# VHH binders against q3afa8, part 2

Target 1, 265 residues: q3afa8
Amino acid sequence: MDKASLGIGIFDSGVGGVTVLKELINLLPGENFYYLGDTAHVPYGSKSKEELLILGDAIIRFFLKLGVKMVVFACNTSSAITLPILKERYPVLMEGMLEPLRKNMPAKAKVGVLATEATVKSGLYQKKLMETNKFQEVYMIACPQYVPLIEKGIVSGKEVEEATREYFEPLLKEEVRDVVLGCTHYPFLTETIQKLYPKIQVIDPAAYVAREVYRKLKENKLLGENGGKVQFYVTGDEKSLKNLGSLYLGYNIDRVQKIDLEVIV
Key: E = the ipSAE of ESMFold2; O = the ipSAE of OpenDDE; V2 = 0.75 times the mean of E and O plus 0.25 times the DockQ between their complexes.

## First folded at step 1 (VHH)

Design a06 (framework vhh_nb_b201)
Fold by ESMFold2-Fast, scan of step 1:
Structure a06 (fold): chain B 265 residues (1-265), chain A 124 residues (1-124)
Amino acid sequence: as target 1 above (265 residues)
Amino acid sequence: QVQLQESGGGLVQAGGSLRLSCAASGFTVSSNYMGWYRQAPGKEREFVATIYSGGSTYYADSVKGRFTISRDNAKNTVYLQMNSLKPEDTAVYYCATEGGYSGYDYPTRYFDYWGQGTQVTVSS
């Protein structure tokens, strides 16, 4: 079988991964994409490492049945916790949210990271960024209100603006000028953030991820030429993916297929 | 000092042809992903055509069979040959490539380098 003609799997626990998917579609128009939202098991941030590994393993096996040459972990939690383990278990190429950002982001004296409470409390994301020696200070800000608001379709207005002002107060105090969106949902709020803080550089890791996927496919001679299809899958509710995902992508997601993951406990 | 410079745009009648050129400096086009994008008035920028480092090409459905992307490695230039032009092809056409830091904007967008654009106007 020509491996270059195989698709690329992208997964997240919800709709947030469409921010990564959009960058991939724009950069790689010759590829076929399979997007999986593991919406039956959201939120991932509250799950144990063992539980995340069981889910991640099931997701990889699902994509392998569809026929993929690469799997993109568009979930920050899975990128940090499960990707380093799963990439050793399967021969398929894998990429996540953290390593492309670590490798390619320019050095900064101070950087802020907006992230889920679980990501902040794990300490792993901060540790991984600090290991690069590119950043003197990394300010992790937990944003517990953001994902619930985004999942309800609330991406602008008073409630989002009030939460944003609360989260940015510590960053402004430290004179942080560069802020990483450390959750795949957060790019939905970019316009609101830039309206309130036009002098802050908002950094979306999705562009780094897309470029690294392209480079790895190129180096392995796996770039596709005759693709252009995107298929959407969910394990649970599809409403957020259909509605908010369509809004973000700029086209209607008309068909979403519900699937069951084959988990091994 | 990496730059992309488009040329070859202009006014053309429906059914006519134009060849756009993208002259690159500071990197090698044969080793890089190169793309053409366009932006029509009041619309978002959309994909037109790409050429991969290995020479493989891909086209948007709206232009497939009418447009051809190619390279001249000696001139370090990428071309877009546009045939059977339609009024709906009217747009500013941009050349784009990977690599480098753009400075003031989002620092690592998947295309770090964009040309200034070249206007194509197709009369009915």
Scores: ipSAE 0.000, ipTM 0.323, lowest interface PAE 12.1, mean pLDDT 83

Design a07 (framework vhh_nb_b201; at its last look DockQ between E and O 0.08; V2 from the best seeds 0.00; counts 0 for: pae E 21.5 > 2, unsure alone 60.0 < 65, placed apart)
Fold by OpenDDE, look of step 2:
Structure a07 (fold): chain B 265 residues (1-265), chain A 125 residues (1-125)
Amino acid sequence: as target 1 above (265 residues)
Amino acid sequence: QVQLQESGGGLVQAGGSLRLSCAASGSIFSINAMGWYRQAPGKEREFVATITSGGSTYYADSVKGRFTISRDNAKNTVYLQMNSLKPEDTAVYYCAVGSPEEWLEYLSRGEYDYWGQGTQVTVSS
């Protein structure tokens, strides 16, 4: 059987994962994709490990039922907490947001990370980056205004610019020149950030994820040749995915299928 | 239990076409993959094609480019369009459905949960 013809599953708790999907589509045009937004159970950051595992199991089983050769965790929380466990439970290739960056990001003396408050408070992102010994200093910046603005479709203008100036002030003081987008929503703001700070290297983990996915598929002789299809799924509200997903991908998402993971968390 | 009803088999000349259909009834919600196998006289049953619930397709090398598998979920029916038929394609064709939780392992074993009775396809020279 030609396992290479199977699709790739991508999941996030919401619409942020479409930024990862876009990079995957660009780099892997021969692949079919299944995108799942678990909008019924957002946010993931406030859930226990046990709850996240229950959801993770259900999501993996959902993708396996569809027929996938790989699952991409386009969620920082799941990448950090449940992916290491789930990869041992299921016979399918898996990739997340963190390891590709850790593995492939070039060494820098200083690096900034824009992230949610929850991510910053956990300390896990910083810890994992520091463990690579690639950085002398990692500056974590909480960006509480970003996700609400992005979810409203506000990705440019005065509000975003003011928030950005506030968040970058400490980074500029420390002469940071490399800044990681530590949330899957934040690539929506890349253009705005670059306009304000053209000398800053903005690093999107999604690009690293896509390259690592390609590498793993190639290594396992699982690269597809006749793909190009994308199917969208949600567990709850579909509006955010349709609106923001369409905006970011550059085409209208007309069909979204609602599914039930049949879990209680 | 799932019941499978096959149709579309028959006699055809080399180079001709046939379209097989398999309608599933019963516990329909348990169906994940649908596929086709065939068995020629004196040979073992062999994989022909399969389609997942998500629409991913797989083909045996011997039928790639000639056969197309598709499904209508609303009708719980799987189809096999067979073009450019060869005498070597002569066999009893069996419809199969599966409900595996772990699809990749299931595919490697080739063990479906339910099988049809088979329909005869004969390709003459």
Scores: ipSAE 0.000, ipTM 0.272, lowest interface PAE 13.1, mean pLDDT 88
Fold by ESMFold2-Fast, scan of step 1:
Structure a07 (fold): chain B 265 residues (1-265), chain A 125 residues (1-125)
Amino acid sequence: as target 1 above (265 residues)
Amino acid sequence: QVQLQESGGGLVQAGGSLRLSCAASGSIFSINAMGWYRQAPGKEREFVATITSGGSTYYADSVKGRFTISRDNAKNTVYLQMNSLKPEDTAVYYCAVGSPEEWLEYLSRGEYDYWGQGTQVTVSS
């Protein structure tokens, strides 16, 4: 069927979503992907629920015009706040960052979560993990230095190592061994974290997201066979996507198309 | 159809290193999680390490910081670099391929579709 030949849309507010894209393209080589970085509207964490819904609605309509069978919310803020509402408005399949992790992560006595200050302050991520009853203790660690360093291309060296030691100090005191990367940018730092703390299990939600996308497509008989193409779009600046995205994906992002979102107020 | 062939095992002194390789034939290597398990004489098969299609890695507590799993999809091969080997690492090491449908918790619990024949690792003390 024709629907199986449609692509998969992935969006984030910036370059961070390429960590999810990498897991998806490697697991689903028969698919075509459309990646959108909504770089004109960063940061999403400071936006109201109403504004996030307006942007999310516009993004879904953009992908539907391109021809997609599924939209992946590679943005923790949109996954938590807007996905449950937008899923009811459109017939396209949708998946986000949080539910695949909640559903499929093994139970652990203690788990640490590295996240942005906004995510920690919201309390929503911690609440949703605790609701699973899989974790006795959830330690939320705000990492305000990480995103600025990553966006500047600093993913190794003394400054990121010093920040990492500060963030891990409370986790080590509590003997936490399993640490979730609660921001889509943070997998850029996995090698540095493993170098400093080789006995810590780093949990990347992107792997769970990709597995759940595969499962849903297979269940709905929508798996593609003749794909392999990725097209990149931005609403604003493309520099981080071209530079950091290429570095993370392991190939040059040659073409990035600028687009305008059609917002309905 | 998938066939797995392990290599790189042998005898090594405590504190030494070995690199195991698992060559896979067939068309599903790049989309599957790959893992290593081991079985010592008279004991149950235990999890060692797994790597997802995108490169995310998970390790047993007993090997974290000493072993590194990696994959080369162009060569249809998964590797296990074993450093700081201990006598208790002595076992037959098995390579395994997991279905794309399996969750990471099931992969780490030995829920794999295909297994290799195994390769012997002996660490002398």
Scores: ipSAE 0.117, ipTM 0.586, lowest interface PAE 6.3, mean pLDDT 85
Fold by ESMFold2, look of step 2:
Structure a07 (fold): chain B 265 residues (1-265), chain A 125 residues (1-125)
Amino acid sequence: as target 1 above (265 residues)
Amino acid sequence: QVQLQESGGGLVQAGGSLRLSCAASGSIFSINAMGWYRQAPGKEREFVATITSGGSTYYADSVKGRFTISRDNAKNTVYLQMNSLKPEDTAVYYCAVGSPEEWLEYLSRGEYDYWGQGTQVTVSS
């Protein structure tokens, strides 16, 4: 029961992980969460594998100091690239964005995936989705403008709409009707995407992630009634987390603690 | 916001006993390591004892066998039972809450997030 009293660490490069946190709070209201936005190093989508591993290692060590039973990689880039490596380095339970999507998404003939450049270039999302035999065609679209715009609080208007039209052009040509938001930031853009393309089904994997977190905690006897507290941390700018994050969660994020990650070279 | 309040200090004769209590006002207590530190006049604060969320205990060499740390999560309270007290144990005793000690390879001793205001223990000869 002592391990069940530990918290759940959640990290993302910025505000995007709040979209996963919302689903986790709804499904696990009694658990304590520690949310870290690595805003000093956002965006992750343009970083090398080596850089992402250094940052991920520091983030896990930060959560271990806080006392966690599980770390949620609420970053699709980190989930694809670093989670498989970091889970071999640390005994703490881990969950990311890729496996819950793979397990829970229904079969489709065609699916589009909006993702970061790093996620697309890794090839890992397409490979893992194709291995399920649920999809005949998986179209990966790199969206390098999205995270920088979202982190500046820009989720609508001309810049977002023009970028969205560019990203969706290949999907429209292939008559793709189901589009996965392959970055935890992208749910902030759902209203803009649906305004432009009301016939496209937008799929946010966050609910699948929450389900798999619940299952993993349950099967390991780690579910607890621990007070339902959420504590927020950033490494840099906190403005997007306080503003956009508060709007998405439906309550005010009053306190955000700034920290410096202890990087080992 | 976590508040830590120590109590149970006082004046005691050498060889005597005291029981310190530290009441926490938040649920954070049930998932963190808790520790006791002490500071004598003109000295640096020094480690006394810690108890992890898993129940493991660690003691400074100077207090092993004489002091016992324990916790009651239902009451949000950690205790320090101090037996066979010596004049050298005279200090202000501070309660602290932080990360579990089982992860020591990645944590340094004394990285507690919250500290109490302290309770005076005076051992007369």
Scores: ipSAE 0.000, ipTM 0.084, lowest interface PAE 21.5, mean pLDDT 82
ESMFold2 (binder alone), look of step 2: mean pLDDT 77; pTM 0.797

Design a08 (framework vhh_nb_b201)
Fold by ESMFold2-Fast, scan of step 1:
Structure a08 (fold): chain B 265 residues (1-265), chain A 125 residues (1-125)
Amino acid sequence: as target 1 above (265 residues)
Amino acid sequence: QVQLQESGGGLVQAGGSLRLSCAASGFTFSSYAMGWYRQAPGKEREFVATIYSGGSTYYADSVKGRFTISRDNAKNTVYLQMNSLKPEDTAVYYCARKVTYISPTGEYRVYFDYWGQGTQVTVSS
């Protein structure tokens, strides 16, 4: 058995995880990827821990049937809540959104985090960053306008710029220079943010995730050499993945397979 | 119209430093990975460094620890800071735009589609 030839599974509740997929493909062109958008169960942010564990378990089992050596939790909610539990249950390598950033981001006196209202209110993201002792101050900014605009395909222009100015005002007041994109959708807005605030360093966690995936695969002698394929799966509606995913990745996603998760209760 | 223009090359003594810049125009710079390659006379082009759209970096073993690639998306510029230069670093240095293409059936390829004209770096012993 050549485990290095097995694929890498990536999942999110929707299209946002393609931001992680893009970084992984660019860094690891010798790999095969399976992307799953669990669109039948979106949004994950409002689900109980028990519901998320049931879904996460089913997703891992789905990827294991396809043949994977690693599963990437490109969903911030699942990364925070279910990954610590599920990694103890299965021998497959697992990685999420937050731990690579925590482990590898350089120390900063002040850091801003743009995130959904649910993520800000949970307090978990701020707590996890503060636990590293790398950051003296963490400023959480809720960005309720961003996901609706991105889902409409509006990633530039007046409306996005006005929302961005509103969200950055408190960060500028505190002289924050480093800002983390705390939602997998937000890298869609990187160009607009940099246009308005060229002196601010925008930090995309997906870059840290990809680098950590590479490091773990190399350490375990699991790096692939003969890959070059990505396959897309959804549990429900495929429209956002086809439309927004194509926009972000720069090509047309024409083939998406609908699957049913085998839930064990 | 995609344009890549390198600058910052020159003559330097072994152990010295140079900073190369590559000014990009004609595309959404922040969406693309950027790379540096070099070519010495009579040799094939060799990889030096890549910086991906999300900020992750990868280096050739021969330059790791000595060279640092970075980008400024507001200025549409990618940089290569070269420290502890050696005579064997002498080459023309090229900036390039890195593209990921995924076919409708899911095959993907990573390649460079646009190249700058190059900037000469000469390291004397």
Scores: ipSAE 0.013, ipTM 0.456, lowest interface PAE 7.9, mean pLDDT 87

Design a09 (framework vhh_nb_b201)
Fold by ESMFold2-Fast, scan of step 1:
Structure a09 (fold): chain B 265 residues (1-265), chain A 124 residues (1-124)
Amino acid sequence: as target 1 above (265 residues)
Amino acid sequence: QVQLQESGGGLVQAGGSLRLSCAASGFTFSRYAMGWYRQAPGKEREFVATITSGGSTYYADSVKGRFTISRDNAKNTVYLQMNSLKPEDTAVYYCAAEITYESPWGTLTEYDYWGQGTQVTVSS
């Protein structure tokens, strides 16, 4: 079997990873994609490094069984914690959320990051960006209202606009012009943010991830030509993926297969 | 406090075997992944093998089929059995433990704990 004809696996703990999937589908129409939402094991952010490695290991073995040449970690937690370890264990290309952004984003005097309260409090995202020496100031903004609104399908209108004005006020005072979407759910709000603040450059890490995936496949002579299929899998509940994922992708996700991960206790 | 102590290194002829041991103390050994890394002269430290708390094992391509990692939770010890040794395996071998803590500010992943290393020299 020609390895270039193998698919690309993408996983997240939920629906957020579809924002990465959309960028990949648009950039790589010749590829076949397998999307896995590990919804039985939410939330990932509160799990130990060891537990995340056990789950990540099982997910990679699942994708290898399906036939993949690359696995994309569309989960910020797994990208930061488990990807550096797991990439050494398997003969498959791997990419995550953080390194493509860190490597390829241009230097800026000031950058804002919209993120979940847990991500802001961890300090990890800020540390990873500051380690590049590309940014003099990194302004972390916790957005606790965003995920609940997005989960309800509310991505525009008065409620989102009011929350957005509240979150952007400190960034405007510091004259921040570049703002990173530090949660895979937040690209759902890009049009609302851009409507309110057209002079602010919204930076979606998913675009950097997609371009890095393309670059790695091209360098390794693994680009596919006859794909165009996407298959969806979950370990638990499929409703969020079917409902919110369909809204974001712009088409109906009518088939989601429920699977069990083979974990070693 | 957390301590990792390697032993079993030495000089061996190409094609020979060595067993490295790493004795761990100061943490709940059975709950943590344990690994081996090596640093060859003039090179950066590289991954060799790991074993999870559940017993899953993973190897660098360069050692796959020749090295075997194992653990004894009763003795808080991880082992690396090295067979069919090559001159290219010459390096200082380090034991590592991966630690994660819960804090009031969220989940923290602390520094990996490292041993002091043990020298392995394979002569042609």
Scores: ipSAE 0.000, ipTM 0.101, lowest interface PAE 20.7, mean pLDDT 83

Design a10 (framework vhh_nb_b201)
Fold by ESMFold2-Fast, scan of step 1:
Structure a10 (fold): chain B 265 residues (1-265), chain A 124 residues (1-124)
Amino acid sequence: as target 1 above (265 residues)
Amino acid sequence: QVQLQESGGGLVQAGGSLRLSCAASGSTFSDYAMGWYRQAPGKEREFVATISSGGSTYYADSVKGRFTISRDNAKNTVYLQMNSLKPEDTAVYYCAVDYSPLSWEEYYAGLDYWGQGTQVTVSS
């Protein structure tokens, strides 16, 4: 009974998933949230499918022990590779970064996607967007400088502006006006991007994820009313989550609990 | 807020036709892109067709050449003409605001209305 009072688990390999968490908190003030940054195992982009499944399985089991009705994969790599498999293994509702964007983004003649090298090289993100038949041209732009800069707290200034101009040059030549932030870290750079390119519409998948979570909870009669608590967990270093996460969320993350994932080999 | 009301579903024989209608009320219909989505039993909701405010159309590969989306801005209505229906087209069909330039609150109101849908059943 009363599964509606259970929390929502959100995870990412690092701090980037707080961009999704912020949208969820704003849309669902009646919910309790558990955020996990798997910082001991970052980066996920270079990991094998087998390793990602082992980690993803351990993360789901961790959240189930805390008591959740839904798990949000705020990691593009896990959303693409492991979510389709893990959602068949567990009865808890699951949602990721890719399907809400596919379902709900408006049709466009041209769209740009800023993403990690691993995401671009996988081809999966581009394939999934093209399969919708909503986009005639999808321009994938690998942004290898962005995550390292953001993790160092460098979200504005000359270095990030120079990288941004380099990445946007091919998009401007093709007259692309709509650009998707294909990495959960990238919303940290929205102000810098808008300063340099005020006429470009920046599309943050986190907003689509939050709306899909709301829709699924409402349809399943699981929407919470007495929430408002957020708890933070890490597997490794907490500094990025405490400092950059607090900056992005607009409030101090006072307590972060360190945990060990129970990995089944 | 935009409110959507679907109609025109029913039971039809394979090879037959149905026309679905979606009447919009509330804020400015002509400014929105409008879409049709469907959900078959036990399956995820899938994209069917969309029409922009300017009249450009896009279709899922499974329905290209058989389905036609259109709009009548004077009547605040979007239509889905379904021809050469197959048993595989059996689903609940939902009308959606595909783009809202006004606010996400208005988009959420439209999204909540999807729950009603219109049932299309194609017998063989």
Scores: ipSAE 0.000, ipTM 0.115, lowest interface PAE 20.0, mean pLDDT 82

Design a11 (framework vhh_nb_b201)
Fold by ESMFold2-Fast, scan of step 1:
Structure a11 (fold): chain B 265 residues (1-265), chain A 122 residues (1-122)
Amino acid sequence: as target 1 above (265 residues)
Amino acid sequence: QVQLQESGGGLVQAGGSLRLSCAASGFTFSSYDMGWYRQAPGKEREFVATITSGGRTYYADSVKGRFTISRDNAKNTVYLQMNSLKPEDTAVYYCAAYRTSGYWFEPKLDYWGQGTQVTVSS
């Protein structure tokens, strides 16, 4: 009956979505969270729209069975491709990675975006930023070394610093000062980036997502008061979520439940 | 080798219309997203409209409902139909082509035209 006491579902294809989860936990301590890493179906970037819709539909139904008032798409691919369609099919509130950033980020003459090769190749992220009156030049940098390093737990040291210098070289030549982390994994590297480039303003979309979730819950009178619990789920391997997720969150992820998604074709 | 050539600019009264064209050569036009940008004297260059290689269109809020971007891949040309022009639309209009593929991306749009002047009198 009391919808405000229902939880918030967050999903990503892997561990990266914990960067969004951390911002949500900090801003919304009265909420209960359900985190799902769809690790059995990585990578999402190469999947068809049809396959992504089947997976997204199954994930939403999973969260509804647990009891949620909102679902957060902590996956850039799903946020761009499936969120606009799925939000019309289900009465639950939904939010993704890109629209809160587009809506609320201040105007800048030049902005850099660090992203996966798949995100850069899609062109969607760059177009979505450029279609506003906020950014005159958008510089997309593909960072193929970042996700493999982060997944190995390598978030500092010589190898990640060398990769970071290579990726930032074109941004520095153009005097870019504002850089968006266009992959949910990349906030794991914020300290390394700030160490190397202290004058660069690192923009984490997760902070904008968390604020927009807060705004929507407040507007709909759905803010929770007596929560504070997080439950973790995976469809495949749990090691990355348990180890890297614990490191990022500063909380021990002691229990991760393995589940199977119920797909309707 | 690569060239973007704008045309169709000029002087027009407020409430009037102009159609800008941008003829492209030297690259695979159908594979590129095409855009229009503008720069008024003493101001920074700003986004106006884009059309993707797949035909999707996006507009700056200030021109929505008044401007229409389109492309003709057979002619390697992108167009900007400007209706209900306002004095605030006075600027040099630039055609641009960009890509988002590969490991490294140049921090600028791939190609820019020379620009065409649009002047809207009050």
Scores: ipSAE 0.000, ipTM 0.120, lowest interface PAE 18.7, mean pLDDT 83

Design a12 (framework vhh_nb_b201)
Fold by ESMFold2-Fast, scan of step 1:
Structure a12 (fold): chain B 265 residues (1-265), chain A 125 residues (1-125)
Amino acid sequence: as target 1 above (265 residues)
Amino acid sequence: QVQLQESGGGLVQAGGSLRLSCAASGFTFDDYAMGWYRQAPGKEREFVATIYSGGSTYYADSVKGRFTISRDNAKNTVYLQMNSLKPEDTAVYYCAAVSTEYGWDSYTDEYLDYWGQGTQVTVSS
């Protein structure tokens, strides 16, 4: 009955969504959070829309069984491709990475977006940013090497630097100065990017997402007051979430529960 | 243009069975998830079942174990086999299509859901 006492589900294909989770915990200390890393199916960026919908459907059903009033798609691939479809199929609030950034990012003549292949190919992310009339040019750069490296804990060094130089080459040619991290994993690489390109402004969408979640809960009179717990779940390996997630969140993730998604074959 | 043509509705006694069919045309059937929704007299429209292009299925709790959704991609047709029918299943049943194509711009409402005209199912006690 009291929907305001229900939790908030957050999911990503891996550990990256902890960047969004950190902002949510800081802004909404009265809420209970359920974080799911779908690590058995990473990377999402190369998956078909059908595969992503099957996984997204299973994840929403998992959260609904736990008791949630909102699901946050802390995965840019799912936010661009499956969120518009799934939000119409379930009577639960949903928010992703795209719309909060679209509404609140300042105007720029040129902007670059680092994203997964699926996000770039969907065309939706670029289209929605262009529709704001805040940007004259939006340069989408697919970064297929990034998620696998980050999930292995490789956030600095020669291999990630070489990949970064390759991805930034077209942006530098166009004299792009502002670059959006269009994947929740990519803030793990901020130090490496700034080392190589100290004059580029790196934009992390996570703060925009957290603020929009707060706004939607407030508008719908669903803000919780008696929460403060975070529970962690994975479908596959838990090591990245325990190690990289703990480092990013600034506290030890001592328990991660392994679950199986009820996918419909 | 897009067309969803439903058939197989009718009157049936409680405990009986019906098979609904929905023939699709005007779009690439294999790129769409197909589903069934229903609206009972005096109630809002509710979800019944969905089948993705690869065959994965999802059911509402109220019909799980009694209804089976299936598709024939060669015939561009989706089916709903309804067994152990109850008076509570009485409703107009609607066929729907949602794009699942990789890279498809599915944000606008006109590309998310195509609806059929509906077919009446009446279950007598």
Scores: ipSAE 0.000, ipTM 0.130, lowest interface PAE 15.3, mean pLDDT 82

